# Miniprotein binders against Mucin-6 (MUC6), part 77

Target 1, 185 residues: Mucin-6 (MUC6), of Homo sapiens (Human) (q6w4x9r395to579)
Amino acid sequence: GHCSLEGGSFVTTFDARPYRFHGTCTYILLQSPQLPEDGALMAVYDKSGVSHSETSLVAVVYLSRQDKIVISQDEVVTNNGEAKWLPYKTRNITVFRQTSTHLQMATSFGLELVVQLRPIFQAYVTVGPQFRGQTRGLCGNFNGDTTDDFTTSMGIAEGTASLFVDSWRAGNCPAALERETDPCS

## First folded at step 16 (miniprotein)

Design pb34 (from gb6 with R37L)
Fold by ESMFold2-Fast, scan of step 16:
Formats: C-alpha cells, structure tokens, sequence
Structure pb34 (fold): chain B 185 residues (1-185), chain A 112 residues (1-112)
C-alpha cells in the first residue's frame, strides 16, 4: 500500500483516493495495531506563503512509547527532541539519506517513509500487506474500497474530506481551513 | 577505480548477509540488505554522492555488527571511514571516498 502527501496540501490514500487538505495542525496519517509500542505516523501542516487560506506539510512525525522521530522541512531529524546525524538507527527503525534530496525511514515492521526535502517538502508512505484493512488516519483504511476512505476517528464514513480531516487532528488546534474567497485580500 | 572497489564491497556485504542469516542475527540481515540495495542503486548512477550515502549506511551496519562482536578496532576503522565520507560530501572530493573504502574493507575482513 502507498499513500502520498504531495504539492504541499494534496493527499492520495492507500486505496488511491485523492483529496486536498487545508489545515494548520498535527494530523494522524496512520494508526494500526501492526505498529509496535502504540506507534503512529503523523503529519504537521502550517500556513503556506502563497495565501493565508492555504497550508503545506512542514514535518512528519513517528511517535511510539520509545521514539518521537521528527523529520522537518529544514532537513533536521530529531528523536525525542535531540538532533541526530544520519544515518541513525534505533532498535527497529533507521533514518538515512537515500539521495541528496530524499530521506528514508525504514522499519522492521512493514512501514517505510520517504521524504522529499527539495524542491518541495513531500512524503510517501509504504506499508506491507499485513496492514491491509488495519489502517486508520488520513491515509485511509486500506481495504480496497475507495467509497469509505473518508472514515473518521469515530468510525463514520463521510462523503467529503473536511469532516474526515478534522476528525484526525492530534491535539487542541484549529479546524481545517476551507479555501475561501476574500474580497479584501 | 571507485566503481570496482564498490563492487567488491557489495560482494562482501552479500557474504556477510549469509553469515548473519546462519547466526540468526535478524538485525544485521535487515541493515545489510538495505546497504546492498543502496550500493546497487549507487553503482547504477555512478554518482559519488550516492556512493557516499550508501557507504555511510554500510558503515553503520558494520559498526552495529562490530559492537556485538566486541571488536573496538573495527568500530574505530568504520568511524574514521564515516568521517572521511562526510568530508568527501562537504568538499566534493572522490579521493576521500577511496580512502573510506579501504578502511571499510579492512573492518569487514576483521568481522569475518
């Protein structure tokens, strides 16, 4: 399964459903019982410089009981708040430079993340077949059916992306922004 | 010839994977398989930067093995190789890659 976070605010789920994202928060990308130590993959979005109504990906976070690995658009990698020289490893996770513009986080439990640093910060999530039907979050449920890809954190399938995205906010932050026409800007 | 030396290291890495499998060292197999993939891609491109990144990863995999075996000499050689590779990237100097390869090869021979 492949999920992508591209062009600042575009997402394609594991079941290949595309949608656009507007928001300034940390969001759960992937949560699954297949992730050890209560692991979750999260994405941080913030305002872009183009328009105050647009947002872009600024960091990707892998959080578990043992690790808080942050890969940010400024090309800094931290674990539990401490900057790391690459390549870096923990027990089941390694982060390294794949190319001059790409970092990879590889795991022993079937999750891989590739982050494009330049020219635009983007992320690509790959999961093994053991994750089929066992994923939750912005990357969808990986069940082979796109009609329920917008399943909220409460288990409700929505027809539009806005309620779906807002349900996966991690923490107390603003709701996702709609693209709005501002006659004064 | 950097490409020929990298090919030799690739074959040594494959041999170390087989030894790790016999020893039941799943972590070493996992890390060395990533190193092999990176080295194969680096050889296809011939790009000194990609070769340096692949060798940095191989060095980390070998340091992990050396620490388990209690071989401080191998660790020292590999840490020196990583310093040379980071300097090669900073200075865009392929001669430092050749020096790093010699140290990695020496460390790999100590490990088996």
Amino acid sequence: as target 1 above (185 residues)
Amino acid sequence: DIREEVKKLLEEARKLIEEAKKAGDEEAVWLLEIAVLLLEEALKTGDPERISYALLFLSMALITAAEKLGDPKAVELLEKAQELLRKALEENNPELIKEAIKLIKEAAELLG
Scores: ipSAE 0.766, ipTM 0.911, lowest interface PAE 0.9, mean pLDDT 84

Design pb35 (from gb6 with R37M)
Fold by ESMFold2-Fast, scan of step 16:
Structure pb35 (fold): chain B 185 residues (1-185), chain A 112 residues (1-112)
Amino acid sequence: as target 1 above (185 residues)
Amino acid sequence: DIREEVKKLLEEARKLIEEAKKAGDEEAVWLLEIAVMLLEEALKTGDPERISYALLFLSMALITAAEKLGDPKAVELLEKAQELLRKALEENNPELIKEAIKLIKEAAELLG
């Protein structure tokens, strides 16, 4: 199974269902009982500087009881708040530079992440066959049926992306307030 | 020259994978298989940067093995190799890649 985060705000699920959303938060991309130590893959989105209405991927996070690995669009890799020189490894995870523009996070448990740093920050998630029907999050449920790919964190299949995406917000997410006016003229 | 030396390291890495499989060392197999993939990509491109990235990863895989075996000399050689590879990337200097390869070979012999 392959899930992609491309073009700033486009997502293609493991079952190949494409969708787009507008959000400024950390979202759960992938949760599964196949991930050790209560692991989860998450994506951080923020407003795009190119368009006031668009949002873009700014970081990818792998969080477990042992590790908090953050790969940022500024090309910094941290684990538990400490910057790491590449290649880096811890337990069953390694992060390294594949090319001058691509980082890879490889795991021993069937999850792989490739991050394109330039020209646009994008992420590609690959999972092994053991994950089939056992994934939750923005990347979908990987069950071979696209009609239930918008299954929320409460287990409800939605017809639209907005409620689906909002259900996968991770932890404390600040509420954005609409500004009264654009100060530019 | 560098290309032929990288091919020899690729052969050594494949040999070490087979030994790791026999020993039931799943971590070593996993890391060395990644190193093999990176070295194969680097050989196809001939790009010194990609060769350096692949060798940095191979060095890390071998350091992991050396630490398990309690071989501080192999660890020291591999850490020096990583320093040379980072300098090679900074200076775009292929002679430093050659020197790093010599150290990696010495370490692999200690581990084999």
Scores: ipSAE 0.713, ipTM 0.892, lowest interface PAE 1.1, mean pLDDT 83

Design pb36 (from gb6 with R37Y)
Fold by ESMFold2-Fast, scan of step 16:
Structure pb36 (fold): chain B 185 residues (1-185), chain A 112 residues (1-112)
Amino acid sequence: as target 1 above (185 residues)
Amino acid sequence: DIREEVKKLLEEARKLIEEAKKAGDEEAVWLLEIAVYLLEEALKTGDPERISYALLFLSMALITAAEKLGDPKAVELLEKAQELLRKALEENNPELIKEAIKLIKEAAELLG
């Protein structure tokens, strides 16, 4: 399965459902029992000023009980707050330059991440077949049915992206900045 | 010729993968398979920058193997190769890539 984060605010799920959202928070892209040590892949969005969106991807985070790997649009890679020279490896994860404009995070557990650094920061997530029907988060549930791809963190299938995306927020982001409630905007 | 020397390293890496498989060293197989992929892609472009990235990864894979085997000479050679490769990238100097390849080949022979 493939999930993509492109053009600042566009997402395509593992079941190929496209959507767009606005938000300035950290969001859970992927949680699964297949990820070791309570692992999760997350995306950080912030104000962009880009003409085609009001927010854009600024970092991708892999978080587990042992590691907090952050790949940022500033081309800095950290683990547990410490900057790392590439290539870098942990027990099950390696981060390296594939090209001058692309980084890759490869894992031993069936998760791959490619990050485009330039001209626009974008991310591409690939998971092996063991993840089928075993994923949750912004990348969907990978069950071959797009009608339930907007399953919230509470297990409820929504018809629209807004409630789905908000349910996958991580951290204590200010609620006022995350709301699309002004009908005159 | 950098391309011919990289092809020789690619074949050496493939041989080390088969040895790692026989030894049941799943980590070495995983890292070396990534190195092989990167080296193959770099050879298609002939771009010295991309070759340097692939060789940096191969060096890390070999350092991991050398540390498990307790071979400090191989580690020393590979760390020196990484210094040369980073300098090659900073200075845009392909001659440093050739020097790094020599050190990587010496280390691979110690490990194989």
Scores: ipSAE 0.753, ipTM 0.907, lowest interface PAE 0.9, mean pLDDT 83

Design pb37 (from gb6 with R37H)
Fold by ESMFold2-Fast, scan of step 16:
Structure pb37 (fold): chain B 185 residues (1-185), chain A 112 residues (1-112)
Amino acid sequence: as target 1 above (185 residues)
Amino acid sequence: DIREEVKKLLEEARKLIEEAKKAGDEEAVWLLEIAVHLLEEALKTGDPERISYALLFLSMALITAAEKLGDPKAVELLEKAQELLRKALEENNPELIKEAIKLIKEAAELLG
C-alpha cells in the first residue's frame, strides 16, 4: 500500500481515497501493531509562508520508544534531537540520500518513506502486505474499502475530512474550537 | 571508466549478499540489497552525484559488516572512501569517485 502527502495539503490514503485539509499541528499518519516499539509515523503541518488560509507539510517524524527521527523541509535529519550526517542507521532504520532532492527512510519492518525536499516538500509512504487492515491514522485503514477511510481515532467513520483529520492530531497544538476562533486561522 | 568500476562493485556486493545469507546475517543482507538497488538506479542515469550517494550507502553497509567481523583495516579504508565521496560531491570532482571506488573494492575483498 501507498499513501502520499503532496502539494502541501493533499493526502491520498492507502486505499486510494484523496482528500485535502487545512491544519497547523502534528498529525498521526500511521499507527499499527506491525510497527515495533510502539512506533508511529507523523506529519507536521504549518502555515505556508505569509498565507493564513493555506498549510503545508514541513516535517515527517518517526517516533518509537528508542527513536525520534525528524526529517524537515530545511533538509536537516535528527534523531532524538541530534543532527545526523547521511547515510545514517539505527538497528532497524536507515535514512539516506536517494537523489539530490530526495531522502529515503528504509526499515526492516515493512515501512518505507520517501521525502521530496525540493521544489516542494512532499512525502510518500509505502507499507508491506502485513499492514493490510492493521493501519490507522491520516493514511487510512488499508482494508480495501475507501468508504471508511475517514475513520477517526475513536473508531467512527466520518463523511468529511475535517473531523477525521482533527481526531488524529498529536503534539502541542490548539484544540479545533480554539483554531476556529483564532484571528489568524 | 566509473560505470565499469561500479559494475564490478555490484558483482562484489552481490557476492557479499550471498555470503551474508549463508552466515544468517540479516542486517548485512538488508543493507547490501539497498546498496545494490541504489547503484543499479544510479547507473541508469550515469550521474556522478547519484553514484556518490549510492557509494556512500554501500560504504556504510560494508563498515557495519567490517565492525562485526573485527576488521579495522576495512573500516579505515571505507571511512577514507566516504571522505573522498563527500569531497567529490563538494568539489564536483569525479576523479575522487574513482579513488573511493578503489578503496571500497579493497575493503570488499578483505571482507569476502
Scores: ipSAE 0.763, ipTM 0.910, lowest interface PAE 0.8, mean pLDDT 84

Design pb40 (from gb6 with E27D)
Fold by ESMFold2-Fast, scan of step 16:
Structure pb40 (fold): chain B 185 residues (1-185), chain A 112 residues (1-112)
Amino acid sequence: as target 1 above (185 residues)
Amino acid sequence: DIREEVKKLLEEARKLIEEAKKAGDEDAVWLLEIAVRLLEEALKTGDPERISYALLFLSMALITAAEKLGDPKAVELLEKAQELLRKALEENNPELIKEAIKLIKEAAELLG
């Protein structure tokens, strides 16, 4: 299965359902019992410099009990808050430059992430067949049926992206509009 | 010729994968298979930058093996190779890639 985060705010799920993203928060892309140590893949979105109403991907995070790997649009890779020289490895995860414009995070448990750094920060998630029907988050449930791709964190299938996206918010963060009205943020 | 030297390292990496498979070292197989893929991609382009990235990854895979085997000489050679490769990337100097390849070869021979 392939899930993509492209063009700043477009997502295509593992079941190939496309939708547009407008939030400014950290969101869960992928949770699965196939991920070790309570692992989750997350995406950080912030306001686009081009438009006040548009958002763009600014970082991808892999979080588990042992690791917090952050890959940012500034081409910095950290684990547990410390900057790492590439290539870098943990027990089951390695992060490295694939090309001058692409980083890859490869794992031993069937998850791969490719991050395009330039000209636009974008991410591509690949999961092995063992993940079929066992994923949840913005990348969908990978069950071969697009009608339930907008399954919220509460397990409810929605017909629209807005409630689906908001349900996968990780942590507490203000709406983009409210941040724009605060001149000191 | 950097391409010919990289082809020799690719052949050595493939041999190390077979040895790791026979030893049941799944971690070494995983890392070396990534290294082989990156080296194959780099050779198709001939791009010194891509070759440097592939060799940095191979060096990390071999350091992991050297540490497991308790071979500090191999670790030192590979760490020096990584310094040369990073300098090659910063200075856009392919001669440093050739120097790094010699150190990686020496380390690979120590490992098996």
Scores: ipSAE 0.766, ipTM 0.910, lowest interface PAE 0.8, mean pLDDT 83

Design pb42 (from gb6 with E27T)
Fold by ESMFold2-Fast, scan of step 16:
Formats: structure tokens, sequence, C-alpha cells
Structure pb42 (fold): chain B 185 residues (1-185), chain A 112 residues (1-112)
């Protein structure tokens, strides 16, 4: 399965459901019992500074009991708060540069991440077949059915992305649903 | 010239994968398979930057194998190769890539 975070604010789930994102927080992209040591993949979004409703991906985080790997749009890679020179490896994870504009994180447990640094910061998540039906988060549940891809952290299928996205917030960020003012209502 | 030398390293890396499989070194197999993929992609482009990144990764994979085997000479050669490759990227100097390839080949021969 493939999940993509593109154009600063668009997500396509493992079941190929596209949606748009207007939040500013750290969000859980992927949780699965297939990830060792309580691992999770997370995305950090912030305002782009261009318009009221615009947000963009600024970092991707892999967090487990062993590692906290952060890949940020400023091209800094850290693990457990320490900057790392590439290529870098742990026991089960390696981060390296494929091109001047692309980083890869490869794992021994069936998770792959490609990060485009320029011209726009974007991320591409690939998971092996062992993850089918065993994923949760913004990338969806990988069950072959797009109608339940907006399943919240509480297990409720939502019709819109906003409640789905807010349910996958990690940490104490305020919920941010940006909308146009209607002075005629 | 560089592309032909990279093809030779690619074949050497494939041989080392088979050696690692026989030795039960799953970590070395995993890293060397990534190195092979990166080298194949770099060869398709002929881009010196891509070749340098692929060779940096191959060097890290080989250092991992060398440390497990207790071969400090191979580690020393590979660390020197990584210094040359980083300098090649900074200075856009393909001659440093050729020097790094010589060191990587020497280290690979010690390991296999």
Amino acid sequence: as target 1 above (185 residues)
Amino acid sequence: DIREEVKKLLEEARKLIEEAKKAGDETAVWLLEIAVRLLEEALKTGDPERISYALLFLSMALITAAEKLGDPKAVELLEKAQELLRKALEENNPELIKEAIKLIKEAAELLG
C-alpha cells in the first residue's frame, strides 16, 4: 500500500481516497501492531503563511520506544534530539539521501518513507502486505474499502475529513477548522 | 570509466549479499540490497551526485559488515572513501569519486 502527502495539504490514503487537510498540529499518519516497539509515523503541519486556510507539511516523525526520528523541511534529520549525518542507521531503520532533493527512510519491518525536500516538501509512505487491514491514522485502514477511510481514533466512520483529521491529533494543539466568514447569514 | 567501475562494484555487492546470506547476516543482506538498488538507479542516470550518494550508502553497508567481521583495515578504507565522497559532493569533483571507488573495491576484496 501507498499513502501520499502532497501539495502541502493533500493526502491520499492506502485505499486511494484523496482528501484535503487544513490543520496545524502533529497528526498520526500510521499506527499498526506490525510496527515494532509501539512504533508510529506522524506528520507535522503548520500554516504556510500565504492564506487563512492554507497549511503545509513541515516534518515527518517516526516514533517508537527506541527511536524518535524527525525529518524536517529544513533538511535536518535528528534521532532522539541529536542531528545525524547521512547515511544513518539504527538496528532496524536507515535514513539516507537518494538524490539532492530526496531522502529515504527504509526499515526492516515493511515500512518505507520517501521525502521530497524541494521544490515542495512532500512524503510518500509504502507498507508491505502484512499491514493490510492493520493500519490506523490519516493514511486510512488499508482494508480495500474507501468508504470507511475517515475512521476516527474512536472507531467512528465520518463523512468529512475535518472530524477525522482532528481525531488523529497528537499532543495538545488546539483544534483548527478554518472557514470563510458569511456576513449574509 | 566511472560507470564501468560502478558496474564492477555492483557485481561485487551482489556477491557479498550471497556471502552474507550464507553467514546468516540478515542486517548485511538488508543494507547491501538497498545499496544494490541505489547503484542500479545511479547507473541509469550517470549522474555523479547520484553515484556519490549510492557509494556513501554502500560504504556504510560494508562498514557494518567489516565491524561484525572484526576487520579494522576494511573499516579504515571505507571511512576514507566516505570522506572523499563527501568532498566530491562539496566540490563537484568526479576525480574524488574515482579515488573513493578504488578504496571501496579494496575493502570489498578484504571482506569477500
Scores: ipSAE 0.750, ipTM 0.906, lowest interface PAE 0.9, mean pLDDT 84

Design pb43 (from gb6 with E27L)
Fold by ESMFold2-Fast, scan of step 16:
Structure pb43 (fold): chain B 185 residues (1-185), chain A 112 residues (1-112)
Amino acid sequence: as target 1 above (185 residues)
Amino acid sequence: DIREEVKKLLEEARKLIEEAKKAGDELAVWLLEIAVRLLEEALKTGDPERISYALLFLSMALITAAEKLGDPKAVELLEKAQELLRKALEENNPELIKEAIKLIKEAAELLG
């Protein structure tokens, strides 16, 4: 399965449901029992441009009991501070530069992350077939059915993105502004 | 020709994957498989930057194997190769890539 975070605040779930939102918080992208040591993938959004309604992806975070990795446009931060050199590796994860504009985080447990650094910070999440029907978060539940892609942290399927997104906030932040659009517009 | 030397190194990496599989070294297999993929992708484009990035990854994978085996000479050669590759990226100098490949090949021979 493929989930994308593009164009600042556009998201396409593992089941290919597109949506967008405006928020300034850390959000849970992916939780799954398939992730070791209570792992979770998260996305950090902050204000962009001059308008308070414009927000964009500024970092992607992988956090577990064992590993802490933060990827932003300018740096990679780990358990030991900024990674001075790439590639960076732990037992199950490696972060490396694939091209001058793209970083990749590869894992031994079926999760892959590709980050475009320039011209716009964007992220692409790939999960193996073992994750099917076992994901939760902004990337959806990966069950082949788009009607329940907006399943909140409380297990309720919503018809709109705003309640869905707000339920996956990882911190005490303002409620997201929501507008469902065609991400290819 | 850097591309031909990289192709030879790619074949050596594939041999090391098979040896690691026989030895049950799952970590080395995982890292070397990533290195092989990156080298194959770099060769398709012919981009010296991508070749340098792929070789940096390969050298890291080999250092991991060398540390487990307790081979400080192989680690020293690979660390020197990494310095040359980083300098090659900074200076856009393909001769440094060629020198790095020679050191990586020497280290691979010690590990194989």
Scores: ipSAE 0.337, ipTM 0.737, lowest interface PAE 3.4, mean pLDDT 80

Design pb44 (from gb6 with K22E E26D)
Fold by ESMFold2-Fast, scan of step 16:
Structure pb44 (fold): chain B 185 residues (1-185), chain A 112 residues (1-112)
Amino acid sequence: as target 1 above (185 residues)
Amino acid sequence: DIREEVKKLLEEARKLIEEAKEAGDDEAVWLLEIAVRLLEEALKTGDPERISYALLFLSMALITAAEKLGDPKAVELLEKAQELLRKALEENNPELIKEAIKLIKEAAELLG
């Protein structure tokens, strides 16, 4: 399954349902029992630097009991608040530069992330077949049916994106990104 | 020739993958398969930056193996190779890539 975050604020779910939203918080992209150590993939959205009336993706976060990996639009990668030189690895996750404009996060548990840094910050999420029917969040439920892709955190299928997106807000809005950036760099 | 030397490292990486599979070292297989993919992509373009990124990743995969084996000489060679590759990216200097490849090859021979 493939989920994409493109053009600042467009999302295409694992079941290929496209939508757009405006938001300035941290949102859960993917939760699944297939992610080890209570892992979750999250996206941080904030006001666009060019147009403050629009919002855009500014960081992607992978959070588990052991790791908080933040990949930011300013090309800083941190884990648990510490800036890391690339390539970087933990036991089950590696982050590295594929090209001058693309970073990859690869895992041993069937989750892969590609981040485009320039010209527009964008993210592409790939999950293995073990995730089928076992995902929740902004990327949808990966069950082969697009009609229930807007299933909220409360388990209710909505017809519009706004209530769906709001239900997956993780809190801490953009302030969480600032606290995870090394302030001494 | 950088392209030819990268092809040799690609073949060496494939041999190390087979050895890791035989040993049941799933982490080494995972990291080396990523390295092989990056090296193959870099060879298609011939872009020195992409070659440097692929070699930095291969170096990290090999450092991981060297640390498990307790081989400080291999670690030293690979860390020096990473310094040269970062300098090559900073200075746009392909001669430093050639030197890094020699060090990576020597380390790979120590490990397999």
Scores: ipSAE 0.762, ipTM 0.910, lowest interface PAE 0.9, mean pLDDT 85

Design pb45 (from gb6 with Q82M)
Fold by ESMFold2-Fast, scan of step 16:
Structure pb45 (fold): chain B 185 residues (1-185), chain A 112 residues (1-112)
Amino acid sequence: as target 1 above (185 residues)
Amino acid sequence: DIREEVKKLLEEARKLIEEAKKAGDEEAVWLLEIAVRLLEEALKTGDPERISYALLFLSMALITAAEKLGDPKAVELLEKAMELLRKALEENNPELIKEAIKLIKEAAELLG
């Protein structure tokens, strides 16, 4: 399975359902019992530096009981708050430069991440067949059925992206907005 | 010729993968298989930057194996190779890549 985070705020799920959202938060991309040590892959979105009406991916985070690996758009890689020279490894995760514009995070447990640094920060998530039907988060449930790809953190299948995305917030953040000119409540 | 020397390292890495498999060293197999893929991709492009990134990864994979085997000389050679490769990337200097390859070969010989 392949999930992509492209063009600032476009997402294509493991079951190939495309959607877009406007949000400024850390979101759960992928949780699964196949990830060791309660691992989760997360994406950080913030307002675009050029367009204040758009949001874009600014960092990808892998968090477990052992590691907090952050790959940011400024090409800094940290683990547990410490900057690391590439290539870098833990016991079952390695982060390295594949090309001058691409970093890769490879794991021994069937998760791979490719990050494009330039010209625009983008991420590509690949999972092995053992993840089929066992994923949750913004990348969908990987069950071969696109109609339930917007399954919220409470297990409810939504028809629209906004409630789905908001259910996967991993922090104290405002709800994702479709219109910025609406009155603040 | 850098391409021919990298091809030789690629064959040495494949042999070390087989040795690691026989030893049950799953981490070394995993890292060396990534190194082999990166080296193969780099050779197809002929790009010195890609070759340097692939060799940096190979060096880290070999350090991992050397530390498990308790070989401090191999670790020292590979750490020096990584320093030369980072300098090669900074200076766009292919002579430093050649020097790094010599150190990596010496370390691989100690390990296999």
Scores: ipSAE 0.773, ipTM 0.915, lowest interface PAE 0.9, mean pLDDT 85

Design pb46 (from gb6 with Q82L)
Fold by ESMFold2-Fast, scan of step 16:
Structure pb46 (fold): chain B 185 residues (1-185), chain A 112 residues (1-112)
Amino acid sequence: as target 1 above (185 residues)
Amino acid sequence: DIREEVKKLLEEARKLIEEAKKAGDEEAVWLLEIAVRLLEEALKTGDPERISYALLFLSMALITAAEKLGDPKAVELLEKALELLRKALEENNPELIKEAIKLIKEAAELLG
């Protein structure tokens, strides 16, 4: 399965459902029991211009109990807050330059990330067949059915992207409870 | 000719994959398979930058194997190769790529 984050704010899920969103937060792209050490892949979005609604991808993060690997648009790669020269490796993850404009993060557990640095910061996520039906996050559930690709962090299938995206905000950018309107009495 | 030297390193890397498989070194197999793919892609383009990136990755893969085997000489050679390759990219100097290849070959021979 392939998931893409392109053109600043466009996403295509593993089941090929396209959508666009605007946000200035860290979002969970991919969680799965197939990721070791409670691993998760995340995307950081921030403002790209003076418009309140214009945002773009500025970093991708792989977080587990062992590692916090950050690849940012300024071409800095860190792990647990320390800058790393490429190629870099941990036990199960390696980050390296594939071309002058592309970095790759390869793993031993079936997850691959390609990051385009220039001319526009973009990310491409590939997962092996063991992830089928076992993913959650902005990249969808990889079950071959696009109608439930907007499944929120609470397990609810939404018809539109906005509630779906907001449900996948990471804890380092919390939405206050008061921003969530109580739909019931 | 850098292309001919890269082809020789590609064959050496494939040999090391088979040895790593026999030894049950799954990490070395994984990293060396990535190195082989990058070397094959670099050969198709002939681009010195892509060759340098592939060789940087191969050097790191071999350092991982050398550290497990407790071979400080191979580690030293490969760390020098990493520095030469980064310098080659910075200075656009193909002679540094040739020097790095020599060091990588010497290290691979120690590890084989």
Scores: ipSAE 0.757, ipTM 0.906, lowest interface PAE 1.0, mean pLDDT 84

Design pb47 (from gb6 with Q82E)
Fold by ESMFold2-Fast, scan of step 16:
Structure pb47 (fold): chain B 185 residues (1-185), chain A 112 residues (1-112)
Amino acid sequence: as target 1 above (185 residues)
Amino acid sequence: DIREEVKKLLEEARKLIEEAKKAGDEEAVWLLEIAVRLLEEALKTGDPERISYALLFLSMALITAAEKLGDPKAVELLEKAEELLRKALEENNPELIKEAIKLIKEAAELLG
């Protein structure tokens, strides 16, 4: 399955349902029992340029019990708060530059992430067949049925994107993920 | 020139994958398969930057294998190759890529 985060705030789920939202927070993209060590993939959105009506992806985060890998639109990659030279690897995850404009995070557990850095920060998530029917979050449930792609964190299928997206908020939205405290923006 | 040297290195990487499979080294297989894919993609473009990125990844994969085997000479060669590749990217100098390939080939022979 393929899920994409493109053109500001457009998302296409693993079951190919497209939607758009306005968001300025960290959101759960993907949770699954197939991710080791309570792993989760998250997306950080913020205001896009000068326009208050536009929001865009600014960072992608992979969080587990061992790792907090952050890939930001500023082309900085950190793990557990420390900047890393690429290519970088942990036991089951590697992050590397594929082209001058693309980074890739590959894993040994069936999750791949490609991040386009320029001209627009975008992300593409690929999961193996073991994830079928086993995913939760903004990328949908990967069950082959688009009618329940807006399933909230409480397990309720919604007809609109706004309630679905809001249910997958991962807490307060920091102005900068690297900072321990954020006085507000 | 560079494309011919990369093609030879790609063949050596494929050989190392088969050896890793026979040894049951799943991590080495995983990393080397990524390296092979990146090298194949880079060869299609001939772009020195893409070749440098692929070679940096191959160097990391080989360092991982060298550390498991306890081969400090292979690690030293690969770390020098990594420095040359980063310098090639910073200075946009493809000639440094050739020297890096030479060091990577020498390290691969020590590991194979």
Scores: ipSAE 0.713, ipTM 0.892, lowest interface PAE 1.3, mean pLDDT 84

Design pb48 (from gb6 with R86K)
Fold by ESMFold2-Fast, scan of step 16:
Parts: C-alpha cells; structure tokens; sequence
Structure pb48 (fold): chain B 185 residues (1-185), chain A 112 residues (1-112)
C-alpha cells in the first residue's frame, strides 16, 4: 500500500481516496499493531509560505517507545531531540539521503517513507502487505474499500474530510516538531 | 572512470549479501540490499552526488558489520571514506569519490 502527502495539503490514502484539508497541527498518519513498540507515523502541518490561505506539510515524525525521529522541511533530522548526521541508523530504522532533494526512512518492519525536500516538501508512505486492514489514521484503513477511509479515531465513518482529519490531531501544535535551542541557552 | 569502480564495488556488495545470508545476519542483508539498490539507481543516472550518497550508505552498512566482527581497522578505513565523500559533496570533487571507493574496497576485503 501507498499513501501520499503532496502539493502542500493533498492526501491520497492507501485505498487511493484523495482529499484535501486545512489544518495547523500534528496529525496521526499511521497507527498499526504491525508497528513495533507502539510506533506511530505523524505529520506536522503549518501555514503555507506559498499561499497565506493554505496549510502545508512541514515535518514528518516517527514516534515509538525508543525513538522520536523528526524529519523537517529545513532538512534537519533529529532523534530524541538530537540532530543526526546522515546516514543514520537505529536497530530497525535507517534515515539517509537518496538524492540532493530526497530523504528516505527505511525500516525492518515493512514501513518505508520517502520525503521530498524541494521544490515542495512532500511525503510518500509505503507499507507491506502485512499492514492490509490493520492501519488507522490520515492514510486510511487499507482494507480495499474507499467508502470507510474517513474513519475517525472513535471508529465512526464520516462522509467529509474535516471531522475525520480533526479526530486524528495529536498533541499541541507544533509539539512533535523539535524546536531550536532557547536563545538564552 | 568512477562508474567502472562503482560497478566493481557493487559486485563486492552483492557477494557480501550472500555471505551475510549464509551467516544468518539479517541486519547486514537488510542494510546491504538498500546499499545495492542505491548504487544501482546512482549508476543509472550517472549523478556524482547520488553516487556519493549511495557510498555513504554502503560505508555505514559495512561499519555496522565491522563493529559486530570487532574489526577496528575496517571501521577506521570506512570512517575515513565517509569524510572523503562528505568533502566530495561540499567541493563537487569526483576525485575524492575515487579515493573513498579505494578505502571502502580495502575494508570490504577485510570483512569478506
């Protein structure tokens, strides 16, 4: 399965349902029992520099009990708050530069992320067949049926994207995005 | 010719994958398969920057193997190769890529 976050604010789910939203928060892209150590993939959205009336992707976060990997549009990669030189590796996850404009996060558990840094920050999520019917979040449920792709965090299938997206908000915005050191430090 | 040197290194990487499979080293197989894919993609484009990124990844995969085997000489060679590749990217200097390949090859021979 393939899920994409493109053009600043467009999402296509694993079941190929396209939608667009306007939001300035951290959202859960993918939760699954197939992700080890309570892992989750999240996306951070903020106001777009290209259009004042739109929002755009500014960072992608992979969070588990062991790791908090943040990949930002500023080309900074951190794990647990520390900047990392690429290529970088943990036991089951590696982050590296594929081209001058693309980073990849590869895992040993069937999740792959490709991040386009320029000209527009975009993300592409690939999951193996073991994830079929076992995903939840903005990328949908990967069950082959697009009619229930807007299933909220409460398990309710919505007809429109807005309530669906709002149900997948996580933390304070931009809580998942690592901040620069305080100027006083 | 950097392309020919990369092709030779790609063949060595494929041999190391087979050795890792025989040893049951799933981590080494996983990392080396990523390295092979990146090297193949880089060769298809002929882009020196892509070659440098692929070689940086191969170096990391080999450092991981060298640390498991307790081979500090291989680690030293690979860390020096990474420094040359970073400099090659900063200066757009393909000659440094060739120097890095030599060090990576020496390290691969120590590990094989």
Amino acid sequence: as target 1 above (185 residues)
Amino acid sequence: DIREEVKKLLEEARKLIEEAKKAGDEEAVWLLEIAVRLLEEALKTGDPERISYALLFLSMALITAAEKLGDPKAVELLEKAQELLKKALEENNPELIKEAIKLIKEAAELLG
Scores: ipSAE 0.775, ipTM 0.914, lowest interface PAE 0.9, mean pLDDT 84

